# VH-VL binders against Mediator of RNA polymerase II transcription subunit 18 (MED18): the designs that were tried, part 2

Target 1, 219 residues: Mediator of RNA polymerase II transcription subunit 18 (MED18), of Arabidopsis thaliana (Mouse-ear cress) (q9sjz6)
Amino acid sequence: MSMECVVQGIIETQHVEALEILLQGLCGVQRERLRVHELCLRSGPNLGVVSSEVRLLCDLDQPEPTWTVKHVGGAMRGAGADQISVLVRNMIESKVSKNALRMFYALGYKLDHELLKVGFAFHFQRTAHISVSVSSVNKMPKVHAIDEAVPVTPGMQIVDVTAPATSENYSEVAAAVSSFCEFLAPLVHLSKPSISTGVVPTAAAAAASLMSDGGGTTL

## First folded at step 7 (VH-VL; framework fv_roconkibart)

Design s16 (from k7 with heavy chain N35H)
Fold by ESMFold2-Fast, scan of step 7:
Structure s16 (fold): chain C 219 residues (1-219), chain A 121 residues (1-121), chain B 112 residues (1-112)
Amino acid sequence: as target 1 above (219 residues)
Amino acid sequence: QVQLVQSGAEVKKPGASVKVSCKASGYTFTSYAMHWMRQAPGQGLEWMGWINTNTGKPKYADKFQGRVTFTLDTSISTAYMELSRLRSDDTAVYYCARDSYDFWSGYFDYWGQGTLVTVSS
Amino acid sequence: DVVMTQSPLSLPVTLGQPASISCRSSQSLVYSDGNTYLHWYLQKPGQSPQLLIYKVSNRDSGVPDRFSGSGSGTDFTLKISRVEAEDVGVYYCMQGTHWPYTFGQGTKLEIK
């Protein structure tokens, strides 16, 4: 029932101010601060081919931490899906208690990677609700060592564009996202996130893929 | 050009509530966050919290959590601060101020004129 | 909470002479993006505070160049190269790096 449309790009830090000015013009709303601690957990192999992935997101910009669990499915497949310039996938999102990490560990999940995202976000709501975030992606040398976070790709930031969709309207939402991204093309080139065979890419793998094809500030 | 105009002085009894308004003009109200500060007579500035004028979501400093409520009326570009269960030590000048909309973190570029709230028996 | 400590609390100066105000934070004010969110405000008698300097050293529009800010990490300074009568008031440093935002206790600048 719940789906999301996603594109991603990379931008040099020196161009971020220009992108923010452009986004303010397009969205006409105030920016939001972004400081999110992300834990990516994986289960063992399920009955079948693909393992399960769960993301725990903590908003650190709030007085008390609030946790959200996000479960993402595989990308839509088929001849029609392969023609779309936007990634379309199943997604379930829910608020959870501080106890969530312990519960997932008890269920047999293991920590795959841990990230700290710092930046800002804008919202564009016309034919679809589009969220755009621009953030530095940072990794910790030790689990939960927020104060020791270092950039995964120094001098560059990730641009994420997402929009919620349903099985009935994902084509329309994908078209809206694609149209929105045309306005950002001079500063950032947005494309489908890199996808490993049946596995959600890590920050390092995503950064490597973007750097190899120039899918950000350069073609 | 940009102006923040606050409501007039109030005198309240302990235990009462007060609601201060801050009317914005000269800019797009929903493009900038609004912060609230107070200053007891002869004392320094204290940050109370802020509200996202686009989403209506507030953030409160822990000291005021449960007693203060920030709200908006976007149709008239006005922000409100309501402080309940007033005590004598809540006597202060209350200020609204606009977040400057800087890239990574805000600072307050425009301030309201202040509203004196006196709490006495 | 981050504690902001200003010194001196009272600063009598002779017109035309320089003035200097120190501000120290209990924690580093360098944000994860590499910027330092330390700002200075002036509150003239009977008026609302007004922004003077943002992010350590940037003067707000219309602020005279006799005002300058400097510092890094936890130690910051506001300098006035030659004090004028209109500079009288209380100066506050503020940090926007850590929640909750906090102000220094203020420095009252008076003409002798």
Scores: ipSAE 0.006, ipTM 0.521, lowest interface PAE 11.6, mean pLDDT 80

Design s17 (from k7 with heavy chain N35S)
Fold by ESMFold2-Fast, scan of step 7:
Structure s17 (fold): chain C 219 residues (1-219), chain A 121 residues (1-121), chain B 112 residues (1-112)
Amino acid sequence: as target 1 above (219 residues)
Amino acid sequence: QVQLVQSGAEVKKPGASVKVSCKASGYTFTSYAMSWMRQAPGQGLEWMGWINTNTGKPKYADKFQGRVTFTLDTSISTAYMELSRLRSDDTAVYYCARDSYDFWSGYFDYWGQGTLVTVSS
Amino acid sequence: DVVMTQSPLSLPVTLGQPASISCRSSQSLVYSDGNTYLHWYLQKPGQSPQLLIYKVSNRDSGVPDRFSGSGSGTDFTLKISRVEAEDVGVYYCMQGTHWPYTFGQGTKLEIK
């Protein structure tokens, strides 16, 4: 039973270099390329699941593209969850064949949207394995037209901080992520992603939500 | 000062394997990837792949996939390249090089001195 | 694989005169982040290659300002404003935009 702890923010493209230098300064850290084609699928009414969202991820920076399916559940609820400054949710992730899209279509899923994320990631092993990705979120004008992708929010990039957790250790992992957010606070404001009942936030939706937020400036 | 020091020349027979070492000094070993290149006598440079020195995960060029293995010994800041099932056309100078901090940009700011591997019967 | 083509392959130059090397790629080297990952290396006789220019036009530390890089998309140029004796060697362009990384065939610069 896998869970993940998540926070998100946005950063102006011109400030990405400063954030990268800060992350690079951490001992034992290494930068990775990020170029991922993401297909967001949603279940039809016949499947009877309110928050049935599946993401198919293709890593385009490999010599041969590799496919992963990621299913995320709703956010943790209750008094204990309300006291945590980090989004905690159920998550399952598995490697799949390139035929996975056809399979999900056959099961009654439909393509909600697709996007291309381009940027970099850092991985840190402390009390938790923390991943930080900084990427532009891009939409395709035609299905699977990755060469024609255009930014959803020009001049801005999304910052994702994630860490895998279990039902036994999510409090400790959330605390580690929260501490990491404080470390990045001078350069980027990271917060718990927006939660809609029965709907799991996507990178594109999160970026759009952050850009339209009337609660002040993110940078 | 940053230095990459490679192991000495090797002479191997066809079908054998060779393991070349590359010892790094003067920087934090795990902060930069290590790329491997080769150059046949009188020919140009060919990229073989790289290894993430923090995670130990390698990426190989398709031509070498299945014959080459990149490994690390982080306790002594050393990277290794092992090439198996050697053929005469594997005769070349093999280089390690520090991949710049930008792992997707692939510019090599420091190179080892090279290791000549000769494959003959 | 992206093919990198250099011209000329042999470049005899007189000391103090300018030199120019062209590099063409079979595909655009503009990455999806808007950057162009085209780099230039010099291999002096009997030595390992050394970095001269990274990302089209940025000189590596210690590289004299007589070296300059320019270009965009698929067409790139390395220029030496005045050739000196220590510039003799083989010059390689390299792309880091696409997997696998690929090098040009090399341009040998010699004094005539």
Scores: ipSAE 0.000, ipTM 0.501, lowest interface PAE 12.6, mean pLDDT 80

Design s18 (from k7 with heavy chain K59R)
Fold by ESMFold2-Fast, scan of step 7:
Structure s18 (fold): chain C 219 residues (1-219), chain A 121 residues (1-121), chain B 112 residues (1-112)
Amino acid sequence: as target 1 above (219 residues)
Amino acid sequence: QVQLVQSGAEVKKPGASVKVSCKASGYTFTSYAMNWMRQAPGQGLEWMGWINTNTGKPRYADKFQGRVTFTLDTSISTAYMELSRLRSDDTAVYYCARDSYDFWSGYFDYWGQGTLVTVSS
Amino acid sequence: DVVMTQSPLSLPVTLGQPASISCRSSQSLVYSDGNTYLHWYLQKPGQSPQLLIYKVSNRDSGVPDRFSGSGSGTDFTLKISRVEAEDVGVYYCMQGTHWPYTFGQGTKLEIK
């Protein structure tokens, strides 16, 4: 089963360029544009009394939009997990056709919310495969109205650091992510996402939570 | 100093393929996207696509999808553009150009000298 | 695709006089990050294009201050305050906001 290690932070839009320069300098890696339409679907009672969540992601920066489905499991628990500064969770991600939305609707899933994430990403290929994305999180005032998207947190952007892991190597990957975050500490404070036990976080909820908790940059 | 050096002029028959190289020097090759453009004689500039030099992932303009292939050899800091099934209207000067530090801005701070590809019977 | 329209397409000028080139886009070039990705290039005879202005009004390193860019949304202008002989060539505007990237038709600046 695949897993991922995750930390998040926020940065003021005015400081994004400084962070980008720092990221560019760390490993001489290239910036990628990010524009993703995210649909968060939730199961109804027809699939059991316990609600489940799946996310459909459309990469709008491709010449042809591509779709992926992402199913995020619960966070790792226990005394050992509580000592780790990085969120470790089960994750399944697969490429799908644009018919996936129709299929999930047919299965009894309903749209919980949708987001437009706009920004950039850097990919670091070292002892761990670390991805860093910096994006504005935008919510549509009505279903699928991408052109009318409105920022969830005006003037702020979310910073996501993720790395794929396995049950055998998640400890080493988490350590690599933690080490990487120390290089970014002068500009952005990255921490384990604040989530309730059993609650699957969303980008919008994470951004709102970070804002209310006083997260941000060190600039 | 940053420099992009392209391969020499090519003359091809209709239906053939051409592969143009672009060798980079003076900077970290994998830090900047490489863009490809062409210019037919007496015409304007046309963007063909770009390649992420860090991941090797190419992105093509719709007009060229299926006929063009962008590749890299990072060990020698070289990007390649291969255009297949050539037609007479593919006659053009082909340019490689480095994306600036802010590559989603789509502006190109350094250009190769250009490679003339002539397609004639 | 976003259509970029330049005017004039041919611009004869007298040395030392000002010159102005217009560029209009079929859609707003303001990106969701608040920046406007409109750029200007100069292609001198027999040479590769070179960057002059990026993001509407920023001069590239080494570009003389007689060159200036302005505009917003869909309407942009490149101005040369006093044309010199070395300014001869074809000027192109380009948008980097929307995929695919597109260029204007080009404006040929010639000395009278």
Scores: ipSAE 0.006, ipTM 0.505, lowest interface PAE 12.4, mean pLDDT 80

Design s19 (from k7 with heavy chain K59Y)
Fold by ESMFold2-Fast, scan of step 7:
Structure s19 (fold): chain C 219 residues (1-219), chain A 121 residues (1-121), chain B 112 residues (1-112)
Amino acid sequence: as target 1 above (219 residues)
Amino acid sequence: QVQLVQSGAEVKKPGASVKVSCKASGYTFTSYAMNWMRQAPGQGLEWMGWINTNTGKPYYADKFQGRVTFTLDTSISTAYMELSRLRSDDTAVYYCARDSYDFWSGYFDYWGQGTLVTVSS
Amino acid sequence: DVVMTQSPLSLPVTLGQPASISCRSSQSLVYSDGNTYLHWYLQKPGQSPQLLIYKVSNRDSGVPDRFSGSGSGTDFTLKISRVEAEDVGVYYCMQGTHWPYTFGQGTKLEIK
């Protein structure tokens, strides 16, 4: 199990072009098209006292779709955690066949929701490998009806900044991510995503948290 | 000034392989994807695939999957397209083209001059 | 694969007169982000293709304002308000919405 450092923000669609220009100007690295079908699976109460979340990701911006499974754990705890402006969490990611969905259903998991993320990504190799994605988050009106997807938050897109880390270097990676985020202000206000103890965060939940100034409003 | 310069014309026998190069200059090579297209004599344009110049990961159109290989040499800002098991209907002008700065568009702003590959028995 | 159909395939035009080229797609080219990835290229005799218009109606840098694009969904048009000698060549529409990217058959514009 490795770790990742994560911050998220929200940007109005009208400002996405300006952000893309800024990102291209900061770095000499390539931008990539992003089109990902995400299936969020949750274990029911019958499987335990704490719900478990597994995400199945299908990269649709390829001639042949590929699938990965991502399991994210809780946030880092202990001495120094409160001083880090970046979410640090355990994460495991593996390539799988499309039959993985059937396996998780057999294990008692249920489809919580599915999303289509459409946008772009930049990858920067500085003191850490930092990935920045800007995407619209879209829901399907029917299961797997990708062509009928509609935006979850019309007129707004999500900015995700992530970097892989280990228990030995997460502090350095978090500092690199934090430093990188300084260059994206004032176009995007990036912050540490909110999570509950024992609950795995999702992009949709994080977006809802960022859009809401508090008061428990959800998507 | 952005420029894409391709290797010269080639004549091959059926069953052979051909490797076309595309040397980029005037921009940061790894900041833009490279696309490959071909055009048979008197025919229209056909898209073959693209390669991510930052990661080196290629993406092939189904028609060419298994016969085409896209590779890079980032130290000399050069992309390569190798087509194997050549057939007479592979006779075409092959183009490299840079993906635009506006990734959302999926359009090609600069093109190489083209490389004629003739496959004849 | 998305099929792109152009008409006419041959377009003789008198210098100074307007010209119009149609492009139809077998599927909607509106992407889930709300953008339409329909682009136009010109291939002049003996040259590589060059970009004219991207995302239906946006002129590329250096493209004269006599060129305009319009359309939505599956039906698109490229118009030249007053044809000049330098406009001779084959015009291609292309879709970038669906994999694989596909081109129309081309429209050859000639001076009569």
Scores: ipSAE 0.007, ipTM 0.480, lowest interface PAE 12.6, mean pLDDT 80

Design s2 (from k7 with heavy chain T30N)
Fold by ESMFold2-Fast, scan of step 7:
Structure s2 (fold): chain C 219 residues (1-219), chain A 121 residues (1-121), chain B 112 residues (1-112)
Amino acid sequence: as target 1 above (219 residues)
Amino acid sequence: QVQLVQSGAEVKKPGASVKVSCKASGYTFNSYAMNWMRQAPGQGLEWMGWINTNTGKPKYADKFQGRVTFTLDTSISTAYMELSRLRSDDTAVYYCARDSYDFWSGYFDYWGQGTLVTVSS
Amino acid sequence: DVVMTQSPLSLPVTLGQPASISCRSSQSLVYSDGNTYLHWYLQKPGQSPQLLIYKVSNRDSGVPDRFSGSGSGTDFTLKISRVEAEDVGVYYCMQGTHWPYTFGQGTKLEIK
């Protein structure tokens, strides 16, 4: 089984250029375009005690739209896991056909939400293969109206740092991610994300949370 | 001084393959995407695709399905475009051009001098 | 694919007079980030294309101020306030908003 190490943060749109310059400077890394249509599906209680999340991702920056399915599992647990500053979780990602949505519906999954992520990504190869994405998370006013997408949290963008891992090397990969995040700390505060539940993805939920906490909430 | 220098003109028979090189100098090669375009005689410009010079990941326009391959040799700051199964309507000047480092804007600030590829029996 | 339509395709102009080129897109070129990725290139005879204007109205470094770009949504214009002999060539508009990137047919500017 494959795993991934994940940290997440929020950055104001006005500071994105500074972060991009920093990322470019760290490794001379070229950015790549990110425009992904994401369908988040969830299993109902009737399929198990714990709801499972399946994401269908369409890369809109391709000639023939390419679809991938990403299934994220539970986070690593235990005293050692509590001391790790990054989220370590099981993850399966594979390329699928366009009919995957119908297959998951037939299995009892339902559409929880859909969104459009727009931004850029950097890939770093050091001790681990680290990917950094900086994107606006956008929702559609009506189903599949991607050209009419609007930001979930205006003025804020999500920073995701991910690295693939295995049961044998996850601690080394987590350490590499933590080390890398120290270089970004002046511009963005990256932390272990909580597993998202409800109608919005973890990134959008984190952004919404940070927006509401901006000046001390009493509402 | 930024320069993109392409390989010389090629004459090929239908069914053959051609490989055009584009050597970059005067900037950090892996910080900018490389785009490829072509222009048939007397015709307009056609975008073929790009390659991420840091990751080596290419993106191709659908028209060139399975026939075009973009590669890199980072040790000599050179990008390559290989077009296979050539047809007479592939006769064109082929250009490489540096992306502005903004994949979203997609504008090309420096261009190679062009490579004429003639496909004839 | 987004179709880019230029007019006129042939533009004879008297030296020192103004010239304008129209470019229309089959879809809006306003991207979700609020920017419009419409660019203009000039290809002089026997030369590679060169960037003139990016993102509708921004002049590239070294481009004379007699060149200006304007427009919004699907309708764009390149203007030359006073045509000089060195301006002869084919002008192309290009969109970078939608994949794949597409060019207009080109407008050939020549002196009368």
Scores: ipSAE 0.005, ipTM 0.523, lowest interface PAE 11.5, mean pLDDT 81

Design s20 (from k7 with heavy chain K59H)
Fold by ESMFold2-Fast, scan of step 7:
Structure s20 (fold): chain C 219 residues (1-219), chain A 121 residues (1-121), chain B 112 residues (1-112)
Amino acid sequence: as target 1 above (219 residues)
Amino acid sequence: QVQLVQSGAEVKKPGASVKVSCKASGYTFTSYAMNWMRQAPGQGLEWMGWINTNTGKPHYADKFQGRVTFTLDTSISTAYMELSRLRSDDTAVYYCARDSYDFWSGYFDYWGQGTLVTVSS
Amino acid sequence: DVVMTQSPLSLPVTLGQPASISCRSSQSLVYSDGNTYLHWYLQKPGQSPQLLIYKVSNRDSGVPDRFSGSGSGTDFTLKISRVEAEDVGVYYCMQGTHWPYTFGQGTKLEIK
């Protein structure tokens, strides 16, 4: 059973370079280019009363733009989960054929939102494998109109921190992610995503997040 | 003081494999991606792919997928490019080059001296 | 793949005179981050290529200010204000916006 630990925050574009320098300094790790087409699908009422989420991710910098399906389960539930500062959830990720989107539509899934993420990522190989990505979130005026993408929140970028975990080690991994958050706190405030997707489809919702987290402008 | 030093010229028969090394010095090896290019005699430059020196994950251009393998030995700051099932049209100078740390992709600030690989019967 | 077309392919220049090389791409080189990943390299006879200009107009450290780059979208130019003997070699434009990275055919600059 695969799990992941997740936190997310927002940073002003003018502060991204400072964050990048800080991340490079941590372990001398390489920056990787990030250009990902993301489709977020949700189950319709014909698949039961509880909605589920499926993401289809396409890395546009790969030779063959293959789709990866990421099935996200609900967050850990119960009193114990409330004590953890990091979102812990079940997650399954696998490569799929180009036919995957049509298959999910046939199964009753609907497109919730479509985004293009552009930026960079770092991977840290410590006691936990931590991935951090910094990206602008862009919307398409039409489905798959990648060349016409425009920023959802001009001047703002999303910071995502994720780490894979198991039922045996999720507490240790969550602690590692939490420590990493504290290290980045001077430049960006990272917290549990309020929704399972971790990304909001509207500029208004992103602005609301900025107000609650602080803009990272003076910290 | 950044230097990339490649292994010496090789002469191979068709069907053989060749392994070219690229030893880095003067910087933190795992902080910069390594790219590989080749140049056939009298021809232009051709990009073959890159390897993430921190994770060891290689990325190959389609033309070379299945015949080329990029590997690392981080303990000696060295990257390797192995090309198998050699043909006469693989005769070229092979280059390693460092990706700039200021930008995640797209330009190479330091290049190795090149390794001539000649494939002849 | 993105095709990079250079002109001229052969450029004889009188010492001390200006020189200009054009590079045209089959697709826009503006990346979704707003940057344009077009770069220029010089390969002197018997040597490895060396970076001259990155992201259209930025000179690499140590590159003389007589070298300048300009352009946008699909049309780019490298200019040398006063050609010197050490400038002899083959100039390549390269795009890093689209995978796979591709180079132009090269422009051979020679003193006449």
Scores: ipSAE 0.005, ipTM 0.489, lowest interface PAE 13.4, mean pLDDT 79

Design s21 (from k7 with heavy chain N52S)
Fold by ESMFold2-Fast, scan of step 7:
Formats: C-alpha cells, sequence, structure tokens
Structure s21 (fold): chain C 219 residues (1-219), chain A 121 residues (1-121), chain B 112 residues (1-112)
C-alpha cells in the first residue's frame, strides 16, 4: 500500500524568485518546468460517507497525449496522526490511456473541476524523495478552454511538498518533510492541509482556505 | 572543470542501430538534464530530446519517437542515445549537451565534442 | 512546431564593423511564467556549438560585452558591436518555450 506525505503553503508571486534561487542551491536538485492540465473526478453523490477523489493529470509539454491517474485516499487517523506535522494519506498513481475519462464516467464518477497548473518543480533526493512544486493555479471559464485559463488566486502561487511513503517508513518520511519545511520557513509557511468533512482537499480548496481573511494568513 | 566526452565515429548500414555514449565529469551528474541534438552535413541543428538524469524520464521529439531511446548509467555518469532502423538521412554529427540550472528551458551551457554517424550501403 | 527564421543566412563583414542578425518565431516565445526562452549559440568552424546568450539578453559566462541580445514576443536580434576574427562561425537562435525545441537555419558570419 502506497502512501504520501503532504504539506502545502501559499507564496506571493514577488517572493517566488527568492524561493527558486534557494531550491536551486540544493545538491542533487533539478528544476523542471510545470504545465499540467488536472481533471478532478469524484464518485457519484450519496453513494457513501466519503467521496472518492480521482485526479487525471495531463502533461501539456508532451507531444503524445499522456495521462496519469492519481487516486487520493483517506488520511491517517489516531494518536500517531496527532503527533505528525504533515498530512499522511493513501495514494495510488499509474499511467492510463486517453480513454480513462470515459471509463471513469461509466463507473459513476463526475467531473468536479479542472485546473491548469503552471510553474516549476524540484525533486530533492536524500533520506526521502521530496518533490516541491510552485505553481499558479488557473481555472478555465469553460470545459477544456486551456488558452482562456485565469488565476484562481491572482498574485499568489501554491507550494506543494510531497514525498512517497509506505506503512513501514511514513514516520521517517514525514520527519524528513517536516525538516525540509523548517528549511523553507523564512520564505514560505508550509503546513498540514486541512481535512474537510470526509472529502480530500484539492489545490483550489487549499488555495481558497489559505486566502481566507476569516480563517488564515499568507506569506 | 565540466567536460562531456562522446564515443567515437560510427559507420553503419541502413537498417542497423547505433548507440552513442556521453560521459560527464566535473559536476554532479544527476543535477542537470542531458539533451541530444544532431546536425546533418551542411545543415542546421535539430533537437532530438532530453532525459532527466535525476528521474531517468526521457522526452523525445515526435519525429524520433519509436526509433530513439535515451538511457543512463549513473554509476559512471554516462548518458546514451540509441537510434534504430537507420536510414541514409540519419547521417549526421550527434551531440549531447548539458541543460543549465533552468533545466528543460533549452539553453545548453556545455556540449560534447560530437559523434559522426555515417549511414551508407 | 515553432518555425525559427533567421536573416541574413550569409553575413560577410569587415573586421571592426558592427554586425546584426535577426531571428523571428512563428509563435510568441513568452511562456506562461512570463519568461522568454530565446537563446543564441555560436558554432565556430570544426567545433561544437557554444552558448552565447540565453533568455533574450543574458550573456553566458565569458562572452564578451560586444555581444548583445534584444527583442520580444516573436522578433529578436543579436548584435556584435565590433566584429573580431574569432567571431567567425555560424550563429543559431533557438526557442525553448514550446515543445519541441527548435533552431533557426543558422547565419554564417564571414570576414570579407
Amino acid sequence: as target 1 above (219 residues)
Amino acid sequence: QVQLVQSGAEVKKPGASVKVSCKASGYTFTSYAMNWMRQAPGQGLEWMGWISTNTGKPKYADKFQGRVTFTLDTSISTAYMELSRLRSDDTAVYYCARDSYDFWSGYFDYWGQGTLVTVSS
Amino acid sequence: DVVMTQSPLSLPVTLGQPASISCRSSQSLVYSDGNTYLHWYLQKPGQSPQLLIYKVSNRDSGVPDRFSGSGSGTDFTLKISRVEAEDVGVYYCMQGTHWPYTFGQGTKLEIK
């Protein structure tokens, strides 16, 4: 069973260059451009207590249409979860064909939203494989209108830190992620994503939550 | 001192395959992506693709997809380009080049010396 | 694919005089991150290409200040203020904004 450790934060666009320079200075880190069309699907209404989330990811810098499916499951619960500063959750990722969307619709899934993420990513390998992405999250005014995408949170970008884990090593991976967050703390405040009522948080929901004047602050 | 050293010239018959190596030194191999280009006699430069030395993930230009394969041997800091089903118009000098710190942005700060591949009957 | 068009393709110059090379792209080279990934390379006779200028106007380490790049969108220029003998070779513009990366045809600079 695969798992992932996740923290998220928000950064003002004017501070992105400083973060990028800091990340570029790390040994063994490579910068990648990021332009990803993300389709978020959810299981049909009222079929259970918790809605299942499936993400279809298309890398728009590929000549051949390629899709990856990412199934995000339940977060870890219990005494151990309360002690960890990062979100630990089940996750399954695999390559799929261009017919995947049609197949999920046939299985009763519905399109919840779609996003265009534009920015960059770094992969840091040491004790754990840590991926850091910094991106503007953009929404389309109509389905698949990629060229008409507009920012969800103008002047702000999302910082996602993820690391794959297993049931036997998640505590060590979580510690590595937490340590990395402390390293980035001067430039960006990374925290455990909030868990809404039975639903796995999305990038759009996380951005909205972090930008709320009533419930949070940003860097 | 950053250096990229490629394997020697090759002469192949149509239908054969060729594998060119590019050995890196003077830097952390896995911190920079490797790009491959070619230049036919008297013609300009053509990009073939790149490979992440960190993840091993390749990206191929469409016209070469299905015929070219990029691989790595990180234990000896070496990248490989294998081109199969060779045609006479594959005759060219093949180059490897290191991506800059902005890897994937397409500016290459160090280049190998080139490998001449001649395809003739 | 993005087509990169250079002019002139042949550029005879007298030592000490200025030289200018134009590069035009069939599409805007401004990426969605606001950067313009237009680069210039020089290939001297019998040698591998070498980087001169990256992202429109940034000189690579060791490149003399007589070289300058400018432009925006689809129209770009490489200028040499005073041509020296060591500047002989073929100059290529390249775009890294759109997949696949594409090069111009090359401009051969020769001393007359």
Scores: ipSAE 0.006, ipTM 0.541, lowest interface PAE 10.8, mean pLDDT 81

